# VHH binders against q9uj72, part 23

Target 1, 324 residues: q9uj72
Amino acid sequence: MFCGDYVQGTIFPAPNFNPIMDAQMLGGALQGFDCDKDMLINILTQRCNAQRMMIAEAYQSMYGRDLIGDMREQLSDHFKDVMAGLMYPPPLYDAHELWHAMKGVGTDENCLIEILASRTNGEIFQMREAYCLQYSNNLQEDIYSETSGHFRDTLMNLVQGTREEGYTDPAMAAQDAMVLWEACQQKTGEHKTMLQMILCNKSYQQLRLVFQEFQNISGQDMVDAINECYDGYFQELLVAIVLCVRDKPAYFAYRLYSAIHDFGFHNKTVIRILIARSEIDLLTIRKRYKERYGKSLFHDIRNFASGHYKKALLAICAGDAEDY
Short names: E, the ipSAE of ESMFold2; O, the ipSAE of OpenDDE; V2, 0.75 times the mean of E and O plus 0.25 times the DockQ between their complexes.

## First folded at step 10 (VHH; framework vhh_8dlx_2)

Design e1 (at its last look DockQ between E and O 0.74; V2 from the best seeds 0.00; counts 0 for: pae E 2.2 > 2, framework grips, SAP .697 > .668)
Fold by OpenDDE, look of step 10:
Structure e1 (fold): chain B 324 residues (1-324), chain A 122 residues (1-122)
Amino acid sequence: as target 1 above (324 residues)
Amino acid sequence: EVQLVESGGGVVQPGRSLRLSCAASGFTFSSYAMHWVRQAPGKGLEWIGNIYHSGKTFYNPSLKSLVTISRDDSTNTLYLQMNSLRAEDTAIYYCARGLRYFWDRSPYMDVWGKGTLVTVSS
């Protein structure tokens, strides 16, 4: 059940990169009466984030204007969100998504779950810094104020970015598995605390052993046990953590499928995942998507999105309808 | 088989106008966007502008007032009209074929001409 396959993104550094020429073309695309949206897609989706930053710098130097600002002025709707999103450094993009998830009326708990359950300690640290710099507020404080209960406690644990790394201990794994089993049996507040503490703080390698031992002891899969014993966003968060430990690309494939098919194409989720994972494991996500659901992510995006928005998403996704 | 051939270059005096041509062959010219790019001595490539199959044009903001791009699909020819030429406009000028499909993973051009030299000097 555990996958150790090599992971790969869909966007890579372009060879023979020329940030000045790219900036010139973008200038031409944005500074006329009409916007060349195809040019924007062709350039920005075919450059890695670091290269896009260089393009933005060249653009600023050349025209005395902010590229993101110009795109926000000239573009609209979800296409704007995609193009602008591509221009954020990864930590700042995560910070941006979290801030918007907590801004205004209500909270997008699914966004919080997706990001905080899947990010590494390093990513979480950088995200926290970016959040503070961009919004002059503490990410932990905002999460705390916008959530409650064991869900909040678990998020607060994750956002600390202090998950153990590296070393595995089979004996300890067996002990932790017993604790998890007991937690599923008793279901008290104390047991919920113990359960989330183990899931949030043990290394991924260690947790894989824990899950195996849990299966050995209980005869039940960890996800199934969580689904049976718990509910609400707390349950969803726990499941997300377990899925990320097992196969992070598979988790995102699940999130994308759900966003597309269960939520009537939830644009924010689709955009966020494609952008955030484009340089990390989006190709692997596509493979998992195809393997699990029988149709390619490309196919589903093509069928459910439209216009330049569709083109942009497909470009990030990369490939053709015949590909994964 | 696919080929682009620039012509019309030469030595011109400052303030004069010049029209460059690019003859395309070996492909369906009318189906492609076309670009003009130049390279001055010792400098990098500079994008001048492009024209789509629809006739829509886009230009480098720094050069927009001085250049006009057009095309004749009946003769498979791309044109670059340049006005009020300056010494700084001395360069090799290239025509290039634009991307047909966005998933080809090329933001620029896949076919280039050999270029034509324009020298602006008194």
Scores: ipSAE 0.776, ipTM 0.924, lowest interface PAE 0.5, mean pLDDT 93
Fold by ESMFold2, look of step 10:
Structure e1 (fold): chain B 324 residues (1-324), chain A 122 residues (1-122)
Amino acid sequence: as target 1 above (324 residues)
Amino acid sequence: EVQLVESGGGVVQPGRSLRLSCAASGFTFSSYAMHWVRQAPGKGLEWIGNIYHSGKTFYNPSLKSLVTISRDDSTNTLYLQMNSLRAEDTAIYYCARGLRYFWDRSPYMDVWGKGTLVTVSS
């Protein structure tokens, strides 16, 4: 098939990288009476995560100090969350976000959905290891204890990180589509189980065939069918899976648009997506955002945020020439 | 063309003071942050500090008490005052132009002078 776009991030390894000089400049920014927040942004958003880790190591070696700790001491609010978040290795950032989604009273189900519906097998394996190392706890056990029903069962299947890869089977795609259609009609517990097992376990390539066959059989789009058949977080999770299979950058564009324009200013969601996708597909997400919503992501962030927080988000997002 | 030219280097005795100058041309000097960087013989680059267009300064913590950066926008000149010089301060000293816009993806010190040698020797 035809795809004119490669997925791309917005943050790349910096050329002529000097972690010692970067650490010295961060020392100047953090260890004086005043904090140079512009310097923090300029350095940390212009280095990839691997380079940021080397800067943190140089900072520790040079000054005997924890760079993240110094930043948390000097910074506050959402700006602190952005700058600290940039310093997490990607698996640990996912683990950190899942831990905080579950640790207190209540559960942030949208965070669980966003992370677990979108991550690859390798990413899930690495985040489970990071979660265990950092929190001395089992991610799967925590999800089990903090969630319930078919929502739990679906998350538990995703967190195994064992989605099929490789060859497609068109005959099985037709059979799977018939199972999905029956599940939307009958809605028994067994049908819900079969539906989520198909969505969680089949390869992306196979599921695209399944979704086409579903439309052929039912005359209905898979997302519309799920929305009509199911409710609550189970429905939202199933939709997230389908959207990620179809066009993962478009799923994140949708999530960003909702977070920016949704009631209550969902800062955590914007921060999480920008950081987590910055080296993977954030440039592609920007393109999908503008195509679907008319205005650039840069424009909407500029209206949404203020101060150094805004400047940091815009530095991660970057913009097209007309945005500046 | 954009140029930075350092001057004021030479041989000085330990314990003395020295002021270096950096003459800027070919750009709106008053709109840019400026930096001082040095390189001791056989060593890597060491950031000394910067000064913003506002006059606000930040310094490498290891050098903070020994140096002062200032600027004169009327003469397009950047200064580095060094006090209580030690043998380890022997280095080539460079001035460098900082960024005007924080969200561009270019190198943050994009124009460098050729440097001026300071030798601290008895």
Scores: ipSAE 0.555, ipTM 0.865, lowest interface PAE 2.2, mean pLDDT 90
ESMFold2 (binder alone), look of step 10: mean pLDDT 85; pTM 0.866

Design e2 (at its last look DockQ between E and O 0.68; V2 from the best seeds 0.00; counts 0 for: framework grips, grease 24.6 > 24.2, SAP .775 > .668)
Fold by ESMFold2, look of step 10:
Structure e2 (fold): chain B 324 residues (1-324), chain A 122 residues (1-122)
Amino acid sequence: as target 1 above (324 residues)
Amino acid sequence: EVQLVESGGGVVQPGRSLRLSCAASGFTFSSYAMHWVRQAPGKGLEWIGNIYHSGKTFYNPSLKSLVTISRDDSTNTLYLQMNSLRAEDTAIYYCARGLRYFWSRSPYFDVWGKGTLVTVSS
């Protein structure tokens, strides 16, 4: 029986899967002078990640070539980013996105927030391993060197991947709520440290009790309180944590809406969320998006993207019947 | 009642050429990419290539020198020209209709012909 706790992606294992034939079709698409971009979309967006890995293996076995490498040679711009991104195992994709968020001029703090505030302990452990293997660097050391202040301290807690799981304690929830309320009234470094430690370390189940008690004590919603009391990337990270605890699909719907409508169309954010959530909860994210913003995610992507890039994003997103 | 019917198969000697036809009916042929696929005895399916309405073709890299795909939208007919046939080209040859659009969960090859047998033997 479905009761609203079920989440669903948009990409599933394909039935009647034939990795050899898929590899042959990709070979035809990539190994000539011209590139069959529609073929790339149709195959890669209609296979789950595990199946894509089998296709890449068949491609290498058959042609002695690296599928991702061939795509990077033939493709450009955002379309390349989508197609190549689909070929990453999930932990490596997270590692890849974090690496590029910190490499070069400046730091993409919103990428750090989005990934580290939303991933589970297991996902964080796997991304740290992938990061070390791929880049010969320690993820935690790179975050430390590229960030500062309470923002850094909060990210460093999240990247440990040691959030408490299981048992809740209602008495401690009331105490934790009092600490959060006091921290929202006071802006000392000690209060900021205490606040982020509660948000980073308590289980999701415990935090939901804490947020209920916070409402009882303060009469105020936790997100509204954080927005009124703090600013900068520290405030944005704290809000992201709270939103992920409450309704992670709604958090990603908010991120997608912001990426499409605020401060220009942020292609990297749209691509990252669609790929990373495609097999987890992207269908649920679509529902939250339409409920909150009135228009479907499909509609907004169709209006703001173009060409094969648009086709690829729409194929990952899929739509409701009225979108077609 | 969408149908694809292959013809032109049979027994041929090595080194000869053969043209297969695929008659399409029951759909707007010019709106779809069309494909050729083959299956040798005891082997899995092998993709040969495709053709779009524009006439653009793409081929399995392993077969590119052997085959040419063409289409005649006025007669709703797909063609496969095979040259310099070898014993390993013995197979059942199928035409197949490709997926029109990507944003629904439809089979990539949603219509298949029954196939036509090509036997290459001395």
Scores: ipSAE 0.604, ipTM 0.880, lowest interface PAE 1.8, mean pLDDT 90
Fold by OpenDDE, look of step 10:
Structure e2 (fold): chain B 324 residues (1-324), chain A 122 residues (1-122)
Amino acid sequence: as target 1 above (324 residues)
Amino acid sequence: EVQLVESGGGVVQPGRSLRLSCAASGFTFSSYAMHWVRQAPGKGLEWIGNIYHSGKTFYNPSLKSLVTISRDDSTNTLYLQMNSLRAEDTAIYYCARGLRYFWSRSPYFDVWGKGTLVTVSS
């Protein structure tokens, strides 16, 4: 089943926007030992990213200080991560998340999967540039060094940002479906390569046709077939790609639910998704969340988070318990 | 029914002090954060500071040394003490009610007074 519904975010440009006043109020909020965290939430979660950048600029001009720097000094724990995260342009935020996912001990493969499976060619291009500028290193090289096997190959394919776009070809879709079916039957290294090549390079529109043809040929859902035939992070990545092709908001709803319920409220994932999708499709994500799981995302955040951290997440999520 | 009324404005000489008052009515004053904002002629709105129901105050860093905000919940009155006034402090001063909820479609405030004019002139 494919959804073609209109997608909508939760954060929009504020009317009657005044970056100078916002900067003044933030300056006041950040003064002294006792920070006005509510003020930070009330302002930053109610401004779009472009407006937040203007606020930061005004702040710098007025006080000669970096707003993000001051927040990092005054704030702590996950609340700091939320407030600081909001201040990154989207490409820089993605770059930031990817870098942190790969640095230190171990690799957060789920973060890599989530970002690289869901981003458009344009977004991927921008995050690559941002990554290079911010960390003086190549994103592809870091991904390559931190991963292995067919998982690595698939990520490397995605990070190129060269997915086809445009018209559909039903005849080609039927051919590709046969290739996917064969790949699921044989499961050799070569077949894995063919499978990920199709999933990473064909347009979303084309892949929807491919998945339909696959169903027609095999009598099996594409996700079910992948789950049956493959395992590990490679399997998870393939599933993520298929889910994003079908319904990207639904994929993020799934990720949020899993983060909250299966991983004891995985803060990094929740924060990342809410921030990254707040201006894109977070409202739609909320709808999918409610439809699929019976409770609102707002409800779950309210119940599992606490303090100003909770308030910040809820503000980004928008709405209340009566909403989606 | 909800109303804010500023008073205490007027003409003062440079270097003098002035205390403004804001009388609140029609709502539970003690439950709201209150703000002072000013607008100089030909300029945009400038945030001065606020005071929460707890008594905690926050100020515009540019004005902090020159202003003090206080409140009397028994009389539903907000105060702005200004010291060492300068010509640049000439403006209409407004009191405003802060948002009750931590998020809102309103950017800052939901209720405004009519303002009181302060003119600093020799």
Scores: ipSAE 0.748, ipTM 0.918, lowest interface PAE 0.6, mean pLDDT 92
ESMFold2 (binder alone), look of step 10: mean pLDDT 83; pTM 0.844

Design e3 (at its last look DockQ between E and O 0.01; V2 from the best seeds 0.00; counts 0 for: pae O 8.1 > 2, placed apart)
Fold by ESMFold2, look of step 10:
Structure e3 (fold): chain B 324 residues (1-324), chain A 122 residues (1-122)
Amino acid sequence: as target 1 above (324 residues)
Amino acid sequence: EVQLVESGGGVVQPGRSLRLSCAASGFTFSSYAMHWVRQAPGKGLEWIGNIYHSGKTFYNPSLKSLVTISRDDSTNTLYLQMNSLRAEDTAIYYCARGLRYFWDREPYFDVWGKGTLVTVSS
C-alpha cells in the first residue's frame, strides 16, 4: 500500500465463473419443498456481488423466475436475511438497510450511525440514488423526518457525501482542534454545529492531524472528550465518525464485538456488517477483532449462531481452524 | 493423488438407458457432495445434479425426470443412471467434487474427472 496500510475482503471474484451452471444448480437447490441450503451457501458465498448479479440474471432467463423471490419462499429467519442480502448490489443494500431502519414504529439509530459514519462520498452518492429508485423517496428527507436535534444535523451533513479530499494543512488543523476543544467546554448549539461540521467535512487525513492537535491542546483523547461532553445518539455518532477516521476496520470489529457480547447476538448488525464489508475489508476487520479481543470473529460466530445461518456467516467470514 | 475417473460411456440408441460410473480415489469420498456435469457439442457446461453421503439428491429442473444419481461409499463410486435417452443427451459427462468446507475460498469444483463420451445415435 502507499501508506503501508492494506485492507482486504474475504469474498473475491471466482475464477472460471459460469453463471449459467450456477443458476442451474440454484434451480435444483430451490426445486420443490426440499431446499439444498448447503448448495445455496457454497455458491453464493463463493462468488462476488457482480457475479451474483449475473447468476440472478441467468436464473431469470432460464426459469422465468426471480431468484431472490424463490429464496424467500424456501428460506426463513436470519438465514433468509443473509442469503437475500448477498443478492443486493452494495448501494441498494445500504439503501435497503436504511429504509428498514426508519420504516415503522421507532428508528434504528445505530444502523443509521453505522452506515452514514463509515461510507465514502462515492458510496453515499450511489446509496442516495439507489434509495430514490427503489423506494421513490428522498433519503435526506426521510432522515430529516425520522430524527431530530444535532443528531439529525450531523446525519444530514454526512448524507450529502461531500467530505473534503486532498491536501492537509497543519496550521488549519491546530485551528480546528481549538474549535473542537471550545465546543467540548461551551456546548452551545453553535458550538455543536461547528464541531459536527469539522468532523463531517474535513478530510480523513486532515482530521488525523486535528485529533493529534486536540490531544496536544486538551491533554485528552478525542473519543474520551466526546464521551464526557455529550450524550445520546449525537455522542454515539460523533464517536463513530472519529473511530472511522482513525481505523475503519477496527470500528467495525468493535461494532461486531458489541453486537455479539454487549447486546447478545444482535443478528441484524452482524449480518449487515459481514455482507457490506465482505468485498472491502472484512479480512482486515477479522485481524483487528482477534488483535483486540483475543478470540477470532470466526470462533465467536461459531459459538453463538446455529444451523445453516451459522454456516452462511462462517462462509462469509471465511475463517478456518487457525482462527481458534 | 486425488482422482475422479468416469466410465460407461459409448454409443447408445435413442430411448435406451445407460449407467455411468465415477471411481474416486485419494480422498475421503463420504465427506463430499458429488456432482454430475455434462457438455453437449457446441454448448456450455450443464449441471445435472448432486448427491450427499446421506443419499439425498438434487437435480437440474430440466433433467429431473430423466436421471438418477446414486453413490456407493463402500467402493467410492458415484453413479449416473440415464433413461429414455435422446439425441440431445449426446455429451461428455463429468463427475466433480463439491466443497467440504463452506468457508474455504477454493474453487467450488476443485476436482474433475476426464469425462466419458455418450453418443445417442441410431
Scores: ipSAE 0.382, ipTM 0.804, lowest interface PAE 3.9, mean pLDDT 89
Fold by OpenDDE, look of step 10:
Structure e3 (fold): chain B 324 residues (1-324), chain A 122 residues (1-122)
Amino acid sequence: as target 1 above (324 residues)
Amino acid sequence: EVQLVESGGGVVQPGRSLRLSCAASGFTFSSYAMHWVRQAPGKGLEWIGNIYHSGKTFYNPSLKSLVTISRDDSTNTLYLQMNSLRAEDTAIYYCARGLRYFWDREPYFDVWGKGTLVTVSS
C-alpha cells in the first residue's frame, strides 16, 4: 500500500528572521559562565538549516569565533550530537553520518542502508561531493572497502545516484516482476544481481507497478518474498528499498520505532532521522508512527530520553504529547 | 600541502620529563583543534588529549595528571609536555588535526603527522 499524501516537515523557516539577533543570543548563551542550553534549543531547533547557516556566519562576523567550534567546546554527549547535527548542511550531514558509520568502531551497516536506500539521486550526488570535500576520500571507494558481497554491490549501485525517474511501462513491469519471481525461486548469485539491479535502477513509480505485478504472479508480497529468500544485510537493504518505494515516511517511522524499542533507544539512529527529515517529512513520519504503533513519537521520545537531550529531540519533533 | 611534523622524541630515563612539538603547515592552524595520540608497541592507538582554538584542553583521564597540551598559534606549533615518564609510556607519538566540523562524542581527526618515537628505558 502506497500513500499519495502530502509530506511535511516539522521545522520551517522562521518568519521575521534576524541572523544577527540570533547570533547575539547564542553568543550570550555560549560565552557566559554556564552554557544556556535552553537558549540553544529555542533558537536552533526553530530555524531551518539555511537560517542556521546564516546565524553561524553572523556569529563569526560578530565575535570572530566559529559557532560550531564554541558549541563543540561547551557541549557534551548526545546533546552535542544533536546541536552539531543541526549545523550541518543536509548533504554534509549525510556525508558525516556515512563517514562515521564506516570509520568508527566497526561498520554501521544499518546507517548505510538507511541513508542510501532513502535518498534521491540529487541528494546522493550532493552527499558524494560533500563527502569528498570534507574527508578527501571517495564515498564509493570507502563503501566498497567497508562492505562485501551482494550487499556491497547493491550499495554501490545505489550510491551511483542513477535511478530512473518519471516514466512508467506496465509491460516492462510485468517482465521485471517475472525476473524477480525467478530470482526468489532460484536464489543464485546471478539472480541476486538481477534482483538488486531492478530494485536499484527502476523508478519508484515503475517499481510500484513491478511490485503489484509480482503480487499478481506469485501471490506473495515483495517484502515477504525477500524475507523468505534472502538473509543478512543484503536482505535488510532490499527490504529498505522496497519500503522506501512504497512509503518513505512509513519506513522512517519503522526505523525510529525499532531504534527506540528494539535497540534500547539507539541514539545515533534517532538523532540522524529526526535531523535529516525535520525539514522534509518528519510530520508525516510522526503520523505514520502513531498510526502504526498506537503511540506518538513524541510520547516515546519523552519517555526514553532525558535532560536537555530530550528537550532538543522533542523540539525537533515538534508538537506535544497529545499530538501524533 | 597540509603537513604535521612531530619532533622532540628520543630515549629518556624513567621519571624524566619530555616535551614534544608538532609543527603545522599548509593550513590555518589557529582555526583547528589539535590532538595528541600515541601507539605503544603491539597496542592500538590511544588518545592523549586535545586543545581547541580557544586554548581549552581535554585529556584522557588516564593520563591527565601527567600531560599538558599547549599551542602557539604565532608559530603554528603544538606541544605535549609529559612528566614522570614510565616504561609504559614508550610509544610513537602523533599529532593530529581535528575535524573542522563537529564530530561525535569521540574525537576524530583527519590529518596525521608521521610520529615521533619516545622510548623510556633505564
Scores: ipSAE 0.013, ipTM 0.271, lowest interface PAE 8.1, mean pLDDT 90
ESMFold2 (binder alone), look of step 10: mean pLDDT 83; pTM 0.838

Design e4 (at its last look DockQ between E and O 0.05; V2 from the best seeds 0.00; counts 0 for: pae E 24.4 > 2, placed apart)
Fold by ESMFold2, look of step 10:
Structure e4 (fold): chain B 324 residues (1-324), chain A 122 residues (1-122)
Amino acid sequence: as target 1 above (324 residues)
Amino acid sequence: EVQLVESGGGVVQPGRSLRLSCAASGFTFSSYAMHWVRQAPGKGLEWIGNIYHSGKTFYNPSLKSLVTISRDDSTNTLYLQMNSLRAEDTAIYYCARGLRSFWDRSPYFDVWGKGTLVTVSS
């Protein structure tokens, strides 16, 4: 299996960056009789997160005010969520999204799955630290209290951030595949535990070997087997792990397609993915989206979103108006 | 040309008050935080405080009870009111256009005035 494909984001460090000028223009846009939303978009979507932090520092120096706070005061609805979200450091954005997925009555399990199944060990470590500092709460304790069953056990394993890295054992791959096959056949609580332990703890490289051997012994694709053997959020989490191991940009393309079409344009999910992946692999996600679904991500956003919210999402997506 | 020109310095007796002015030109004064900084003889620069376009002010804690900063955006003028002057307040006083809050303690100022000398002498 080929795993060396280049990934690319859509937002890069701006050349000739001047944080003082940017902060001054943002101040003018936010503090007039009307808010110049196009100015906000033209600046904030055209700077990387590190540059946006420097703009926020310059803004504080110039105006004695918090840029995020000023934007939340002047902006509304989903446009506010996009503009404010761009100003979060990545670990804090993940922590913010997890906190709000779990607060109040109910839990947004799809948000938990999307973040925890896809983040690297380093990203998980940084988000746990950000969560503790921002909310004075332990992320693992909150996940434990808000979830249950094998779904909880799997999330608790992922949030440890201790997946093996770089380790492979080709002889063990066949044995791991047999364990996964047996787990799909017997489906007991013990087998669910064995399955999640393999999927959460083995390196991506080892799991790709395991999935090849699973196909050899079972005649089934691993995702199809999980879908036939299990259900509920445990099933969805296991599938998310497998998809992230195989082709993480394709997983996010799937999540975006589902958020746009299956949920009637689920704004929080679209915003979260575009922001979180904008400097990592969003361009690659766009390619996978078009390959798999026939229409571009840009086209679907243009047709389902409106106003300055649409403009902001399309600017982050970075496709052109002719993208089909 | 961006310029800052201080005025109002001179010799003053201890215990008296003094008001310094800073005339700004060549930029949109109302869009910038403005600062006062001083340098006593043989010493380094000491940040006095600032004022934002909103009128919000921040002061060096050691000077808080002695100074008041204000601005008049209609005349592009920054003011420093100093009260109960002491001999240790003898310094060159500068106005500056700022890029950082005093929270950093390493303020960066991109435009400085020429300074005005205040001498507090018996």
Scores: ipSAE 0.000, ipTM 0.091, lowest interface PAE 24.4, mean pLDDT 85
Fold by OpenDDE, look of step 10:
Structure e4 (fold): chain B 324 residues (1-324), chain A 122 residues (1-122)
Amino acid sequence: as target 1 above (324 residues)
Amino acid sequence: EVQLVESGGGVVQPGRSLRLSCAASGFTFSSYAMHWVRQAPGKGLEWIGNIYHSGKTFYNPSLKSLVTISRDDSTNTLYLQMNSLRAEDTAIYYCARGLRSFWDRSPYFDVWGKGTLVTVSS
């Protein structure tokens, strides 16, 4: 449930920022027999993305080398993924994650759900552009080809980035709630279409009213109703949408907890969420995590990850073991 | 003797523009990246921006829209153009020489000017 807390990230623009100094430090760290991984962590996790881009540019200008390229050459495993991931602009990072989620054998549907259910219209627009520029392919087309059924239809709706924004209409909310209730009762293909259309296109503010009216009409929570009436990735996607509408940080807290505890620490999900949300609402996510699960995100990362990989994740997470 | 000397500071009214200069001597100016840094009263040093020997510039994101750095290698002079000055821009402004290589363990800025005071007040 949305409690109205102020949303806050964990990574902020560093004061007294000096891109050339940082680039020099990184250059020194990447040169030699042993890469100074701690230096990489200390710099890159303490700079905002815009600053990191400037560092990369300074690095290129100073040494004639690509910083990301050098890191990819010198670093390995999940630590490499974290450091490299930090160097992507947010839209390009989303594009990167989506591309890899659909590349090769199989599709990471959970990645698609997580990203497309949670991103704003602006973010979706930017990631589509980034996707096209980076991979010379259309994101919608790739999603279409990699998915099927009502799951596909819902993703396709989300990826359009045309969710309404602004005013609320209580009367309309009541009507939409009736449609949702009917959809849960009948469960036909047509009803599924109507249901996903409402969930994908109405504003978050409007949907909150819809969910309240749904509760009033049915006596049941929207998520519970979806869980009861629908199955598969379609059900998971619908739930993700509802959770993001209610409390986006709470949704990511749930995703992190699931990734850590239910999937034996799913590194890709943990890395993706920490990086993507570090400047947006990761602190709030941490609070939700601790409130919901009794342990801090920091604690769980510390216990399940190791080495410089752990250090990097913890640095992004910020705080200490006693913090949220 | 390696030396940097800032000039052009003074008292200016809000909204005005100011151009600072830094005269370099004692070294091959054209071979070095040059930086501007400032320190407001009671605050720490704040990096403003730099210009490479190639002419490529980088700026503090918070100041990028308000400042322009340029250089004239023929006169060994570094410039800082500041526009739309505010009271918060009151500070001592320093020019500094940057290192050429990351192999150097010396401070990142090995040469500093004495600074020039800019006061923005009505």
Scores: ipSAE 0.000, ipTM 0.274, lowest interface PAE 14.2, mean pLDDT 91
ESMFold2 (binder alone), look of step 10: mean pLDDT 83; pTM 0.833

